# VH-VL binders against StAR-related lipid transfer protein 7, mitochondrial (STARD7), part 1

Every score and structure here is a prediction.

Target 1, 216 residues: StAR-related lipid transfer protein 7, mitochondrial (STARD7), of Homo sapiens (Human) (q9nqz5r112to327)
Amino acid sequence: FQSSGVQHHPPEPKAQTEGNEDSEGKEQRWEMVMDKKHFKLWRRPITGTHLYQYRVFGTYTDVTPRQFFNVQLDTEYRKKWDALVIKLEVIERDVVSGSEVLHWVTHFPYPMYSRDYVYVRRYSVDQENNMMVLVSRAVEHPSVPESPEFVRVRSYESQMVIRPHKSFDENGFDYLLTYSDNPQTVFPRYCVSWMVSSGMPDFLEKLHMATLKAKN
Structure headers, positions and changes below count from the first letter of each chain, unless a header shows other numbers; antibody chains are not in Kabat numbers.
ipSAE, averaged over its two directions, is called F for ESMFold2-Fast, E for ESMFold2 and O for OpenDDE. V2 adds 0.75 times the mean of E and O to 0.25 times the DockQ between the complexes of E and O.
[cut] marks letters that were taken out.
The coordinates of atoms that the task and the answers printed are left out; those that the model quotes come from them. Centres of patches stay.

## First folded at step 1 (VH-VL)

Design c01 (framework fv_bepranemab)
Fold by ESMFold2-Fast, scan of step 1:
Structure c01 (fold): chain C 216 residues (1-216), chain A 119 residues (1-119), chain B 112 residues (1-112)
Amino acid sequence: as target 1 above (216 residues)
Amino acid sequence: EVQLQESGPGLVKPSETLSLTCTVSGGSISSYYIAWIRQPPGKGLEWMGTIYYSGSTNYNTAVQSRVTISVDTSKNQFSLKLSSVTAADTAVYYCARDYDSSGYYFDYWGQGTMVTVSS
Amino acid sequence: DIVMTQTPLSLSVTPGQPASISCRSSQSLLHSDGKTYLEWYLQKPGQSPQLLIYEVSNRFSGVPDRFSGSGSGTDFTLKISRVEAEDVGVYYCMQGIHLPLTFGQGTKLEIK
């Protein structure tokens, strides 16, 4: 393909090879639903649901990859900048691998009930390939059984790859975020509309501002 | 734990419409979806369709022109209607909970209700 | 439609001996999320089907550890390490990714 100025839909994803197709027909197409200064947002249908997998390609030039990465790992700081968080706690940590199990409780917009997530988070810094990776997925944990107080999200996956423009400690990077969950709502179209128009954009913009403030 | 109970007429005449109800109790109502699966006597299982609590449906194309699945959230009831029935529609009809994920699987099943199509 | 083919269609096993059932799909069941949506169900005589194994190899709650699932792509196997009298019934594989959802024709397991 032509390198100078040619735009394409989602950047070639590291994890999406030929064998990664949805076998219900063919691989679902990505549809761009938002084109903003700092990021582009795409979605594609999840087979058998009214819900979508989301993909974000973003670029920042005023913060470092390491600052952005560390802000996402800081659960106490996230409770401060993310107004939707009701509870965010590390339940278990493996000191050798760095894997963490978290319990996250979050507001959803009226009329949806609050949701809770139990998920494992893994992260790595790959100097040779010049990237940082953060992966999360829903798990079960005996210390956090389902509660009638919140709707448990059992299908949740998030993967972020951060690629520096220069180094991990100099300003400038691109990131690719792939996200899906099934919030088990009777208002799926409303939920999708909220996610695209407010949920995802507001989260990403607040995360950027939080990163800027943290560098002080 | 979730319990599912089917009910129906038992006997339906050829060319008429079969109407079945599945009543759900226990567990979180907002956390699952419902499928209908049937089994003719001495034969295998055939998926008929699935409904989400939003009212959205997916149907087996083999029966799509004759089948309608609906939900009444106020009663925690799901209904299957199958029009223009023939002897080939004689089967045990099950409702089952579809676990909410990117794929489908049926973790809890009702006891089934036998439907005979005869004159 | 995806065709699910089970072999054998029936088998008789002496109690305590192992049993193996194969399931083949006409197309790959690998989803873009990296999971493979193949399930195994058991229907005991006079009862409703019950989930044994989901996503190829995960045992459903309450399922004894003598049951195991394996496979990838289009070829899958259900194994019972030591068959017990309570395991009698018809075993069905199902693909849970391609609409319409389809089941294998069933494998009847009987005790000798």
Scores: ipSAE 0.000, ipTM 0.401, lowest interface PAE 20.7, mean pLDDT 83

Design c02 (framework fv_bepranemab)
Fold by ESMFold2-Fast, scan of step 1:
Parts: structure tokens; sequence; C-alpha cells
Structure c02 (fold): chain C 216 residues (1-216), chain A 119 residues (1-119), chain B 112 residues (1-112)
């Protein structure tokens, strides 16, 4: 995204969350929790809670922005490469805006029960600013009421911005993913530890591999 | 009934890599967290690390530069490799299941395998 | 790292008499979820450790009611109301709140 009409790229997270031009308030500092070949993962506490907001900055030089973007929008393909998915269905599509409401049911590590998410996602390709954006947020939908089989996640937000190094159809891009949710667990420590050490890194690595395989 | 069984070489030379296997029987390893815990002769218990069946790991910082835990779902096995061993690595090595139903407690343990590091 | 300290390190008990083991942690084991992640394990001679008590005071399946756990914050106690011959072994407390998971030094229980 762009602030004040003069910035054309999102800031790289470097534990620099204070007083930037996009916000007036001071924010909690980002703590780096993982530094891997293709991505860096940070977290920061959400004030007044035992929960965290997560941020991922990643770089790939072997796939195109368009391939990476499209793999994330392909719900049928995600069910094939993401072993944690129990169910992933588009329950409503707005033809005019392209916004989609999805129902996503996913395994959580033993002993946590499976979670389900009902969320709206919207996406855009911004050719003027050379970026692709995917945003998701939890919603309520009358056709998908809460079920005793799954723990409903009611607080969920994610935003991914993809910026090409050259073009949408040439290899090389950076992405910035900001994510938070409340998985409604009696094991918040366990859930946070799993998400940081396993859940998020495993998802990102499998997403990259899925993008490479789709290329073939 | 789920059971865990460790196996290893018994004797390893200093500076070599120790390799141990934990075999799961009586159930699928899907959704398991498996920890490796060691006990030097006459001493207490030391947690070395835990792996989720997907391959994601947490290691004790005291050994993290030398330890690797892995999983092979086709063989229903978890493995521990510890590099550059010394006499201080002589211990009984256990694998144990970390259960969320009992607040991350280790509810099932293998029988343990003795590893001696000696010339 | 959280340091777990047990006292005493050894005790000898006449059968039928009570036993008490103390465990102190270097920082609070109370999590923001309201739960305290303290466990007790028993290692009988020549055997693997076995879970006795989880979350301070909850007995694991098959553990006799003569075993009880109590405590809060940094101070915890395991009590055996009437010691039996099968209770001989080394008792360990453990914290499961923060990585790395850490154990106490162990308390050896013997019958007189």
Amino acid sequence: as target 1 above (216 residues)
Amino acid sequence: EVQLQESGPGLVKPSETLSLTCTVSGGSISSYYIAWIRQPPGKGLEWMGTIYYSGSTNYNTAVQSRVTISVDTSKNQFSLKLSSVTAADTAVYYCARESGSYWDAFDIWGQGTMVTVSS
Amino acid sequence: DIVMTQTPLSLSVTPGQPASISCRSSQSLLHSDGKTYLEWYLQKPGQSPQLLIYEVSNRFSGVPDRFSGSGSGTDFTLKISRVEAEDVGVYYCMQGIHLPYTFGQGTKLEIK
C-alpha cells in the first residue's frame, strides 16, 4: 500500500514500528522469531492480551509474482498441497467486486481441536503501483453457523502484499504478510509456540513448493 | 495401545555422530509430538527437543547446534542425530509423547536406549 | 531457563507413613491462560519415567489417590499419604510453561 502519495512500497520490518508516516501512534516492537533462507518472521504482542500479531517478509527468485498470487487464490489446489485442510470452500462470491466468502476447516496439532474460519477475502492487482494485494478478515455468515465439531475462530485478519522485482511475469519478488487471529484455545502458549515454530513456517515452505510444482 | 521403542548403536566414538531411532507401534504417528529426553548415569532428566509429525522442531538451546530431530512417516519413526559427541553425551536416551490432553505432559515413554561415548 | 529445585534430594520412609517432596521454580509457572504448568514424574528402578500428576494437582490415569499435588506460583508439593513398596523410585518435578522444558534434580524415595 501507499501512504501520503509519495511512498510506493511497504516498509520492511526491522523492529521499526515506531512513528512511521503511516501511523501517528507508537506501536509495540517487532521481535524476530525466525530468520530463514526465503523469509523472516516477526511477532509483536497485542496490548492487553496473551496473543500476537505476526509479520513475514519473504523473497523468491525462482517463481513469478503472478504464479505465487494465483496459487494462493486456487482453493482446489490448496486442498491438494496443504495437508492440514479438512475443508476449504467458497460459499459466496460477489460478481462485481470479486470478493469471496470462504469456509476453511483446518487441523490443529494434537491436542487442540480442529478450527473453522468463515472469512471474506478480497484481492487486487495494482499495475500503477506494481503490486498485488490479498486481504482476509473473519465474518459471520448465515449459511455457516457455529458447529460443536470445530472451534470457530472469530478474530482473524491477514494482509499480503506482493511486490515484483521486475514484472508480474518475471521471476523475483518480495512479499509482506501481516497476520493475527485468536484460535480460542485453552493452550495459548502451546498454540503460539506451534504457530511460530511449525504452523506458519511449514505453510510458507509448502506454498513455495506448490508454486514451483504448479509452474511445471 | 500406543508404544514407543528406541534403538541405537550402544557405543559411539568421541567426535562422531550419534543416531537414534524411535519406532511407534499400535497407532499412526499422525498428530504426534515426540520429545527426546536423556539421562546421564546417576543424574537427572534433560529435555533435548520435540518434533511434530509434520517435521517442525523445538530444541533445547544447550544442544541445538549439534542436535537434529526428524520424522519418517512411511516407517512410523522419529530419529535423533547428535553430532560431535563427547563423554558428556553418555546417557540413556528416551523418546516420549507430549500430550496436550494432559497439558503438554509426557504421557507415554519408550523403554530407553543406553548410549556410551568411549574410545 | 527456568531452574527447578527439589527438596529433599533423598528420603527414607517406613511403609504406611506419609512422604512429602517440595519443588521450587525460579519464576512463576502460572500462564496467562490461568493454568499452572507443573508436572510430577516417577522413575522406578530400572524403568522409564512415568507421569504421575499434571497441572499441579491432577492425577494421571491409574495413579492411586494416595498421591496428591498442590502449590501455586513458584512453590509446589507432592504428597504421598501412605507410602507403599511400589512407590520406591526417583520423583521429578517439571515445568512445561516455557522452552526449554526443565526438570528438578530428582528426589530418591526409599523404604526403611
Scores: ipSAE 0.000, ipTM 0.425, lowest interface PAE 18.3, mean pLDDT 82

Design c03 (framework fv_bepranemab; at its last look DockQ between E and O 0.13; V2 from the best seeds 0.00; counts 0 for: pae E 11.7 > 2, placed apart)
Fold by ESMFold2, look of step 2:
Structure c03 (fold): chain C 216 residues (1-216), chain A 119 residues (1-119), chain B 112 residues (1-112)
Amino acid sequence: as target 1 above (216 residues)
Amino acid sequence: EVQLQESGPGLVKPSETLSLTCTVSGGSISSYYIAWIRQPPGKGLEWMGTIYYSGSTNYNTAVQSRVTISVDTSKNQFSLKLSSVTAADTAVYYCARDLEYSSGWFDYWGQGTMVTVSS
Amino acid sequence: DIVMTQTPLSLSVTPGQPASISCRSSQSLLHSDGKTYLEWYLQKPGQSPQLLIYEVSSRFSGVPDRFSGSGSGTDFTLKISRVEAEDVGVYYCMQGIHLPLTFGQGTKLEIK
């Protein structure tokens, strides 16, 4: 749709899920589970598990895309605003590829144990296509072996694309986040319920508030 | 049909290690949580611990120093080891499933196996 | 640990009559997700326990309609509207919100 004053309503996720079938040829469909002022949240099942892949479309008009991008990269700032973080460290930087390996240890709500993640991330500003991209996925790293203190999450990936309404330095943008995470919990019903009721919505709201505070 | 079958020795000497196996038949163990729950003769039920098929565990703190729960995905088997047993460990031992798509904790139980600790 | 207390510990019922079993927890079983994680199990003589009720009042697949659960917070009740001979055994409540998972002491239901 064109120039109706709200150009950033997300497309129906059917177009993004075409050709995504399970082993029995069944069509996988995105189910919308939350529709709020600032974002919409969809999920679709990961075949053979109790877990979901998540997709978020969000819109903000009170912060710039560059502020939103930079807040997500700043690990020291994350530790200040995210009380769930136990540890968040850059383990290795590859100056040639621009990739970073991080170790993230975080509380999960009771009765789930605290989890740790080892992941590689890469990010870029694409001036030609007028977007910013952040991509992460789980990896193994010799310097961070598994510990009995935490449950290692071995399946994690995310992609966020940020598109300004005007420029990277003026207020207003849309973003699309696709995310999957297997926190390897003993209590699957708590994990699924928590992700929808608290986990994703609370993180997104805290990220917005942290971005707004960093702007001011 | 899914089936859970506990197996192991029925008699264990004091101070030794009790070893039990829960074998799953009738399907893949993908998405399975298996709990070990015991019941002393004439008494109630005690949860000992739970394992996800990927190997992640939670243990009852009352026994965690002596208990190890493990999985062998190639054999569709879950195992319980309880070290330094005493007469107080005499019980029927059950394995119970919490399938990740189920709405309750333990939707299927094995038949149980009696373990007597006696010299 | 959450203590689960059942009353009565033993119950004799004439066939066709109702039965009621109470379960009280030492802490609320209400989770922040709005659900209450209280379950009921039946162990028939010589058998393994079987799930009857989850989330306070939801009947597990294949459980007869004569079984119903109710309650909130810390106080819960299992009711059998018309007891049949096959209902004999020991009934356990269980909390599924806090580790360690804990069961009530059991209520033995007998036919008289």
Scores: ipSAE 0.000, ipTM 0.489, lowest interface PAE 11.7, mean pLDDT 82
Fold by ESMFold2-Fast, scan of step 1:
Structure c03 (fold): chain C 216 residues (1-216), chain A 119 residues (1-119), chain B 112 residues (1-112)
Amino acid sequence: as target 1 above (216 residues)
Amino acid sequence: EVQLQESGPGLVKPSETLSLTCTVSGGSISSYYIAWIRQPPGKGLEWMGTIYYSGSTNYNTAVQSRVTISVDTSKNQFSLKLSSVTAADTAVYYCARDLEYSSGWFDYWGQGTMVTVSS
Amino acid sequence: DIVMTQTPLSLSVTPGQPASISCRSSQSLLHSDGKTYLEWYLQKPGQSPQLLIYEVSSRFSGVPDRFSGSGSGTDFTLKISRVEAEDVGVYYCMQGIHLPLTFGQGTKLEIK
């Protein structure tokens, strides 16, 4: 709630020349955290807070947009390829709006306490603009009260846009993921290094491999 | 309240495996981490690793190839094993509690157990 | 690894006089949550280390108000306003933000 709204999604944050200092930086600038073969990861401060919004721009040429999209929506398959999942359940579903409420419980490694998330996700396929969209945010749900077994993440937002190079069913696409999360009620010394150097890169690599291995 | 107590062999021979135990009393082990920290005679403190009650571990890369930390929840015990010891591993070994839900710090320490590596 | 450097390595003070210990880190200890993960520990002769100060300036339970911590980023100070006999020992700063967790080399405080 303390973050500013999204005005525009460029496909990739652009490098700026020294002369651009005169622009005042009224829009917070992205700082590159990681540069990998298949994706780049940036962060920027959330105004009024000490938290960060993260951005991932990735490209694959060996899987289809539909395959990648569907693997992310498949909760049963997610439990098979994501070893950190303790629980992942759909609490309620509204098929007409493409909206689902999920309860997700996950291991945090080294030796961070496990977290749980209750979040709503919306998915859509936009044929006219040739894109697929996944949006998620933390919510409260009476069927899933907080438990002393897990640290409840109350601040979580994610938006992914997938843009095909050709079609939804041909190999090749770019994706742009923007997200923010506050798991910081736990020991930051164990969390910060893991999320940046291991957690996010490992998740993205495993998601890619899971997409390659998906079978009909 | 929570108390931590280390125990070990006192003397171990070079090339052998050192085994230490930290026993927790006065509270549940499920709400915090336990760290192992050592101190060679006349020198400073070195963090060796930390474990959560679930068995998840972090190790200092300097000792990672030789160190294993484990937990036995039925005995409220945490153990450290250090293989292929040398004279450089002579130190007082401490276990310490590391709080999960706070900003994190070592708030309670055991009394320490002296380990000498000598033939 | 983050290197923690303490100065001085030793100091002697007369009872009732102030003492000051400096700690510098090779990298900033400020986390994105706005907190700085710098701790101070005291090891009295023959005893285990004990926590004095966490998050740069917060005194741990039972620690006398004559102890105070200050600093930001990479430069930190522990002050004792009036040294007492019970304060003798070795003081260590520690960074808690990045693995591996690292300590300063220690500062020995002696009373005259």
Scores: ipSAE 0.008, ipTM 0.469, lowest interface PAE 9.5, mean pLDDT 81
Fold by OpenDDE, look of step 2:
Structure c03 (fold): chain C 216 residues (1-216), chain A 119 residues (1-119), chain B 112 residues (1-112)
Amino acid sequence: as target 1 above (216 residues)
Amino acid sequence: EVQLQESGPGLVKPSETLSLTCTVSGGSISSYYIAWIRQPPGKGLEWMGTIYYSGSTNYNTAVQSRVTISVDTSKNQFSLKLSSVTAADTAVYYCARDLEYSSGWFDYWGQGTMVTVSS
Amino acid sequence: DIVMTQTPLSLSVTPGQPASISCRSSQSLLHSDGKTYLEWYLQKPGQSPQLLIYEVSSRFSGVPDRFSGSGSGTDFTLKISRVEAEDVGVYYCMQGIHLPLTFGQGTKLEIK
């Protein structure tokens, strides 16, 4: 009696289409933009704007959640592996909440001005729910005035949830990244293509590689 | 072949607004930038600003407060407005097509139009 | 702003002889994408500028092979292997890495 172990494939997390009920009840549908080996990129239009919200569903099996998490917190290390970074500095740190205000300057596709972001970053490790969370949101800070050299991105939100397959210190996890910003410009077609094909995907691939390198 | 042609008044009074038009012919500009570049007599080149066909703009900070670049997609025309002109704004004004990032900046230029600021 | 400095500002050359123009930038023109955004333009007498070289060494379409560009970082050179009468004009280098776009002062090439 060979018990055929039905490998219960964990149910693909049903993309909870949290349908922002626009006033007319039409749920804006997520559109798949990219299908890669380690992640899928989705987008949906933001109601009342020409902008998109992005979601990345990804999985890695060769690094630990903690390693992947820690690399994202290391701003000095990011300057080494992320060539798009012009500047990345912690401006303020709140000792009580652990939140940090960061000034981030990044290259945009040629010939566009570089963009700078001022944002608050918060992270948490939820051991009870077996999750790690990284959240960033644009803020204004008096110590970081706007410069004529860069275009200030005033609207920026990023949230990453990391769910271990086993534990924080064993290889394997899923992650969900939700991202939106207003780069204060209408992208030409080639820039849109860059954002879709090279921007987020390249960042994630580089992040993965950086994590692998940091492990050794 | 893409052609660019500048047009507008050759004489503008001090404190008035200089207004020029760049007409594009011979091809679609739907994926390109158009730049305005000026050259004072006997001097070098100065980039003033660039516009994408969608209306997105970048300006030189040196003239940003006085410069407005716009597009009329229905006419394939781009406009430059420079307010509060002085004698220092006397120059040949060029419009140029911006290439995709893989091929450089300016491949096609207009013939230029001379604008003199005088009372 | 990135300052572009050309040397010499004027050059007189005998036809058939080589010419060399230098351009120095106040900052590196190497972009994070691995490309260096330096361009060379020629403005012939009474004409509009025309693109010669982009990305330091790439010849624009229709540009003769006697023109060559070289350099890296902040130091660049335009060379003409055999100067012809049609090469008379003002040469400008331009940086395209940061806005505002900036040009060199220009180098006037004349025939002896």
Scores: ipSAE 0.005, ipTM 0.518, lowest interface PAE 10.1, mean pLDDT 86
ESMFold2 (binder alone), look of step 2: mean pLDDT 90; pTM 0.927

Design c04 (framework fv_bepranemab)
Fold by ESMFold2-Fast, scan of step 1:
Structure c04 (fold): chain C 216 residues (1-216), chain A 121 residues (1-121), chain B 112 residues (1-112)
Amino acid sequence: as target 1 above (216 residues)
Amino acid sequence: EVQLQESGPGLVKPSETLSLTCTVSGGSISSYYIAWIRQPPGKGLEWMGTIYYSGSTNYNTAVQSRVTISVDTSKNQFSLKLSSVTAADTAVYYCARGDYEFRSGYPFDYWGQGTMVTVSS
Amino acid sequence: DIVMTQTPLSLSVTPGQPASISCRSSQSLLHSDGKTYLEWYLQKPGQSPQLLIYEVSNRFSGVPDRFSGSGSGTDFTLKISRVEAEDVGVYYCMQSIQLPYTFGQGTKLEIK
């Protein structure tokens, strides 16, 4: 079967195996750990820790950028499609900047205890550069102190950039997700294995299906 | 093997600040929390507060205005500072370790030997 | 705060006989995660407390099988099937479901 068009791909993150001899290798220390039809997953060590920063490059052709973006922001809908969520609440909004502080409590795989996150998220739609951006990072908030009921994740950063193939309201886009956190676990190798083989892939697949259901 | 050891002054004057340290050896602290628990002579146990590896603290409301717990992760040391002490603060002070990950459901699996503090003129 | 009440406050047992200690909480210690956050500690004379039982009925490492815990909701029991001389001391129950963590008053076990 023949197509009449050529797909344009944005630059993918460089894998660690593509290291540049003329650089110190810091920018290209990414290791590809999963290559699936709809996304690729890389990781790199976080200096001074035994943990990793993760990077996902994905492409969908059956949902719109706006639908995908809005599903990310819909806390009530996320509680419905993400079975790991125990609690997800907006605890504060900054009217001027649009920034939100959230409290998120999530199951981790047995035998790990549930974790909670207090984080600020900020999002923007950049019409000039034809992209949507969602950024989150852990913060402290006096209304949500640490509790022995959950393990508080103090180090958490997430950035997602969504780039349409056509427009915000037409099917087709690429996204780049960069993610890191420190779950403070005595099972770091188990946690890393779960994150790569199940946690990240399951989340992305469920997010895609949730977006499809919201579209229809 | 994990060991916790408390140290501090044996005698503190009324109105002064009590300072104690707890040193953890033989194990990782990154997935554990440390609590301070005291026991007045002939009485039961009272939890004073807990600190996580991250530096975040929870305090018993009964002592919250006077107590500060801190951590130095480079030395595996935890400290308790209790201000404006009175004779009622005379007690053996313990530090204890808790583990959220080993499916234990218990907060205090290993305890220090305790250090006696007497508040007297 | 959750109040923990132990009975009896003291008991004397002949070696080889059983002992039973009760602990009652002012509210349920069952969490929505399905776990019940009730522990038992033993403080031997002149020593620091040591963990005996966690999550109602699980023995901590090295604890002899003559120690057993049972109960649910607000009523809990620690049993020693055959008391030995080394079991003397004060037994404390504790709840860890809610801050502040609270202990019972303690039960002193003595050998006759």
Scores: ipSAE 0.006, ipTM 0.457, lowest interface PAE 10.0, mean pLDDT 84

Design c05 (framework fv_bepranemab)
Fold by ESMFold2-Fast, scan of step 1:
Structure c05 (fold): chain C 216 residues (1-216), chain A 121 residues (1-121), chain B 112 residues (1-112)
Amino acid sequence: as target 1 above (216 residues)
Amino acid sequence: EVQLQESGPGLVKPSETLSLTCTVSGGSISSYYIAWIRQPPGKGLEWMGTIYYSGSTNYNTAVQSRVTISVDTSKNQFSLKLSSVTAADTAVYYCARDEGYGDYLYYFDYWGQGTMVTVSS
Amino acid sequence: DIVMTQTPLSLSVTPGQPASISCRSSQSLLHSDGKTYLEWYLQKPGQSPQLLIYEVSNRFSGVPDRFSGSGSGTDFTLKISRVEAEDVGVYYCMQGIHLPRTFGQGTKLEIK
């Protein structure tokens, strides 16, 4: 804490063993694939596949943690700002615990067919530790069986932790997003290329813009 | 040893639908990626489409409106249907396996013997 | 679509002499992982195609060491150090990174 203007929470993903070999059977090392003004994107291989787990560390100073968090939970608003959404519907909701089951149908880039996800989402606000958490994972639900119309994504996990620079209602925060899914595609190289170059960056930029718009 | 074998009619009439089957033997088709490639007489190879054993497909845009690839896991069979055929669809049709595992797409390691299809009245 | 262009379209060689086939892509085949996903296939007369080389330079199992691949970006070469009678056929390069998957026109190798 000597120089003014430095962050107390440096924007660094969980990757302390990056650059060091960890052959004890722990997590594979992260590689940075994108370094933008507002975020850094990392990936690491999923053993036995051409697929990756992704990690994003980002910082915004023009929106509040609460605004950013709430925009992600607003399914009606997401259908407005996310052009890839074909369907997004809450199947089951327990607002007290913050647990929801959603059915999400999304476009994938041509020529890949649209995918659908059935997933449970749980969110929490931890005022004592000054953080907000959103976690999601694929589940099966009897109300939404697999359909030949869409390719069901059965492996999907997402975790986002938002840490305010000051408070939940003041501008400025860091977030850490860890994401993986298996789109069950016959063209995994094409899918990975799209995800890194367009899918993830475009989603994050649109989410930020949607949050700015919702602010007013 | 994995073997792929194509079968279908030797002759189809213009405007009809061509139906071909690829039968896989020597192993389970679980997690297989199968492609259909064709070769008109005296010409080169053209990829038509690929299917994953779960039923997910991708097609060459040149034939996308006419082609359907499907899988029947109970018979270890993959099928190609091509509608509204013309003389230009006369070719040897091959099925081939991508050496994929999980979702990894790689190369065509095993090819069937090919089946000749002539479109003529 | 990525266009794959092969030169020459035909080649005649005396047994025991070397042969070289070029393949050029209309755009780079370099993947973000640092690898280039280009393959070579051989189709012998009356037979189905068979894989010779993958990832530019890796020989597929059972392929004789007289076959070698090289290149980067958009320019690739298949070399046969000593052509044998059994090498007669049509050689195709292919890219699999971008959809649709595309082949070159083919290069016919004949014995003099």
Scores: ipSAE 0.000, ipTM 0.431, lowest interface PAE 17.0, mean pLDDT 82

Design c06 (framework fv_bepranemab)
Fold by ESMFold2-Fast, scan of step 1:
Structure c06 (fold): chain C 216 residues (1-216), chain A 121 residues (1-121), chain B 112 residues (1-112)
Amino acid sequence: as target 1 above (216 residues)
Amino acid sequence: EVQLQESGPGLVKPSETLSLTCTVSGGSISSYYIAWIRQPPGKGLEWMGTIYYSGSTNYNTAVQSRVTISVDTSKNQFSLKLSSVTAADTAVYYCAREDYYGSGSLWFDPWGQGTMVTVSS
Amino acid sequence: DIVMTQTPLSLSVTPGQPASISCRSSQSLLHSDGKTYLEWYLQKPGQSPQLLIYEVSNRFSGVPDRFSGSGSGTDFTLKISRVEAEDVGVYYCMQGIHLPLTFGQGTKLEIK
């Protein structure tokens, strides 16, 4: 939606050997960290930190784009399939723009404390370009101040583009997910390792299974 | 005071699987991260992997295809298995607890005494 | 992987004299939380390694104050103000910020 490349096959992340050097301070190269049956996962460093931006390119042939999209928007259903969720509530909704403000509290592996996120989510169905888009980013909201019970994540961005192979209501699609956050952990090695080995793969696998179970 | 003690065979033949056990005493292993670190004779330290008491593991990519770390909470034991061993796997193998104070870094304390493993025919 | 490089590989010190060991990392060990994830370990002959210093400059419980750590980013130093006979052994730096966890190659300290 921001780039003409989104109208066709999503651009793949740069390989380590691809292209010439970028200018200092520009985007760093993507490194593939996982290659699984249904998806590939890349990461790249966030300048000035030891954290990463993640990118996932995935394909499913046994669920429809609409089912996959709707399962992600269904807050009540997510609490049932996502075992890490402690709390997930819609704080505010603007149906016309497709914007929602959510409060999400999630378990992190020990010794990390549970995190909470306050974020705005926007979603759209683009019939002209045959794609569905879901974008989220951290915000502040007066109804949800910081609590000593949880570590507030203030830097969080997620964008998912879903592109059908046939139609929104037929099985088969590709998706591109770009994700970053700063969980403010004092154990960054375990957060990065957990995210790559468990956090992202487990979430994606559970999301797929939840979509299959939601079939009517 | 928490103590760690490694045990296993002193000799393993090439191509076989090395199996070592780390026994924890003086405390419950609940909430423990336990690492396996090895040291070839006359050389430095190499981290092999860490396990949380729940069974979650992180491995060094250099040995990831051959290493498995597991936990048995009923016995207060952690185990390391390393398959397809060669002479290069000859080393003293340590288990160590990854501990912390307050909100700080994880560090290795305490360490077991180490167990020498020789890979030879 | 982060590569940790120590210099010198060995040094001999007369008792009561100071000693310094350097450690360099191939990448910055500073995290956005403001902490630098560098540790120092000592392995005395025939013994397991033991923690001396964590987060660059914090002495672990029971470690004498003659040991001090300093540095930032990629360049770190361990100093012993007055070397004693019990300080002989191999000193290792370690980075704890990224997996795999990596150690320097070690610095052997001997008494003259």
Scores: ipSAE 0.006, ipTM 0.490, lowest interface PAE 10.9, mean pLDDT 83

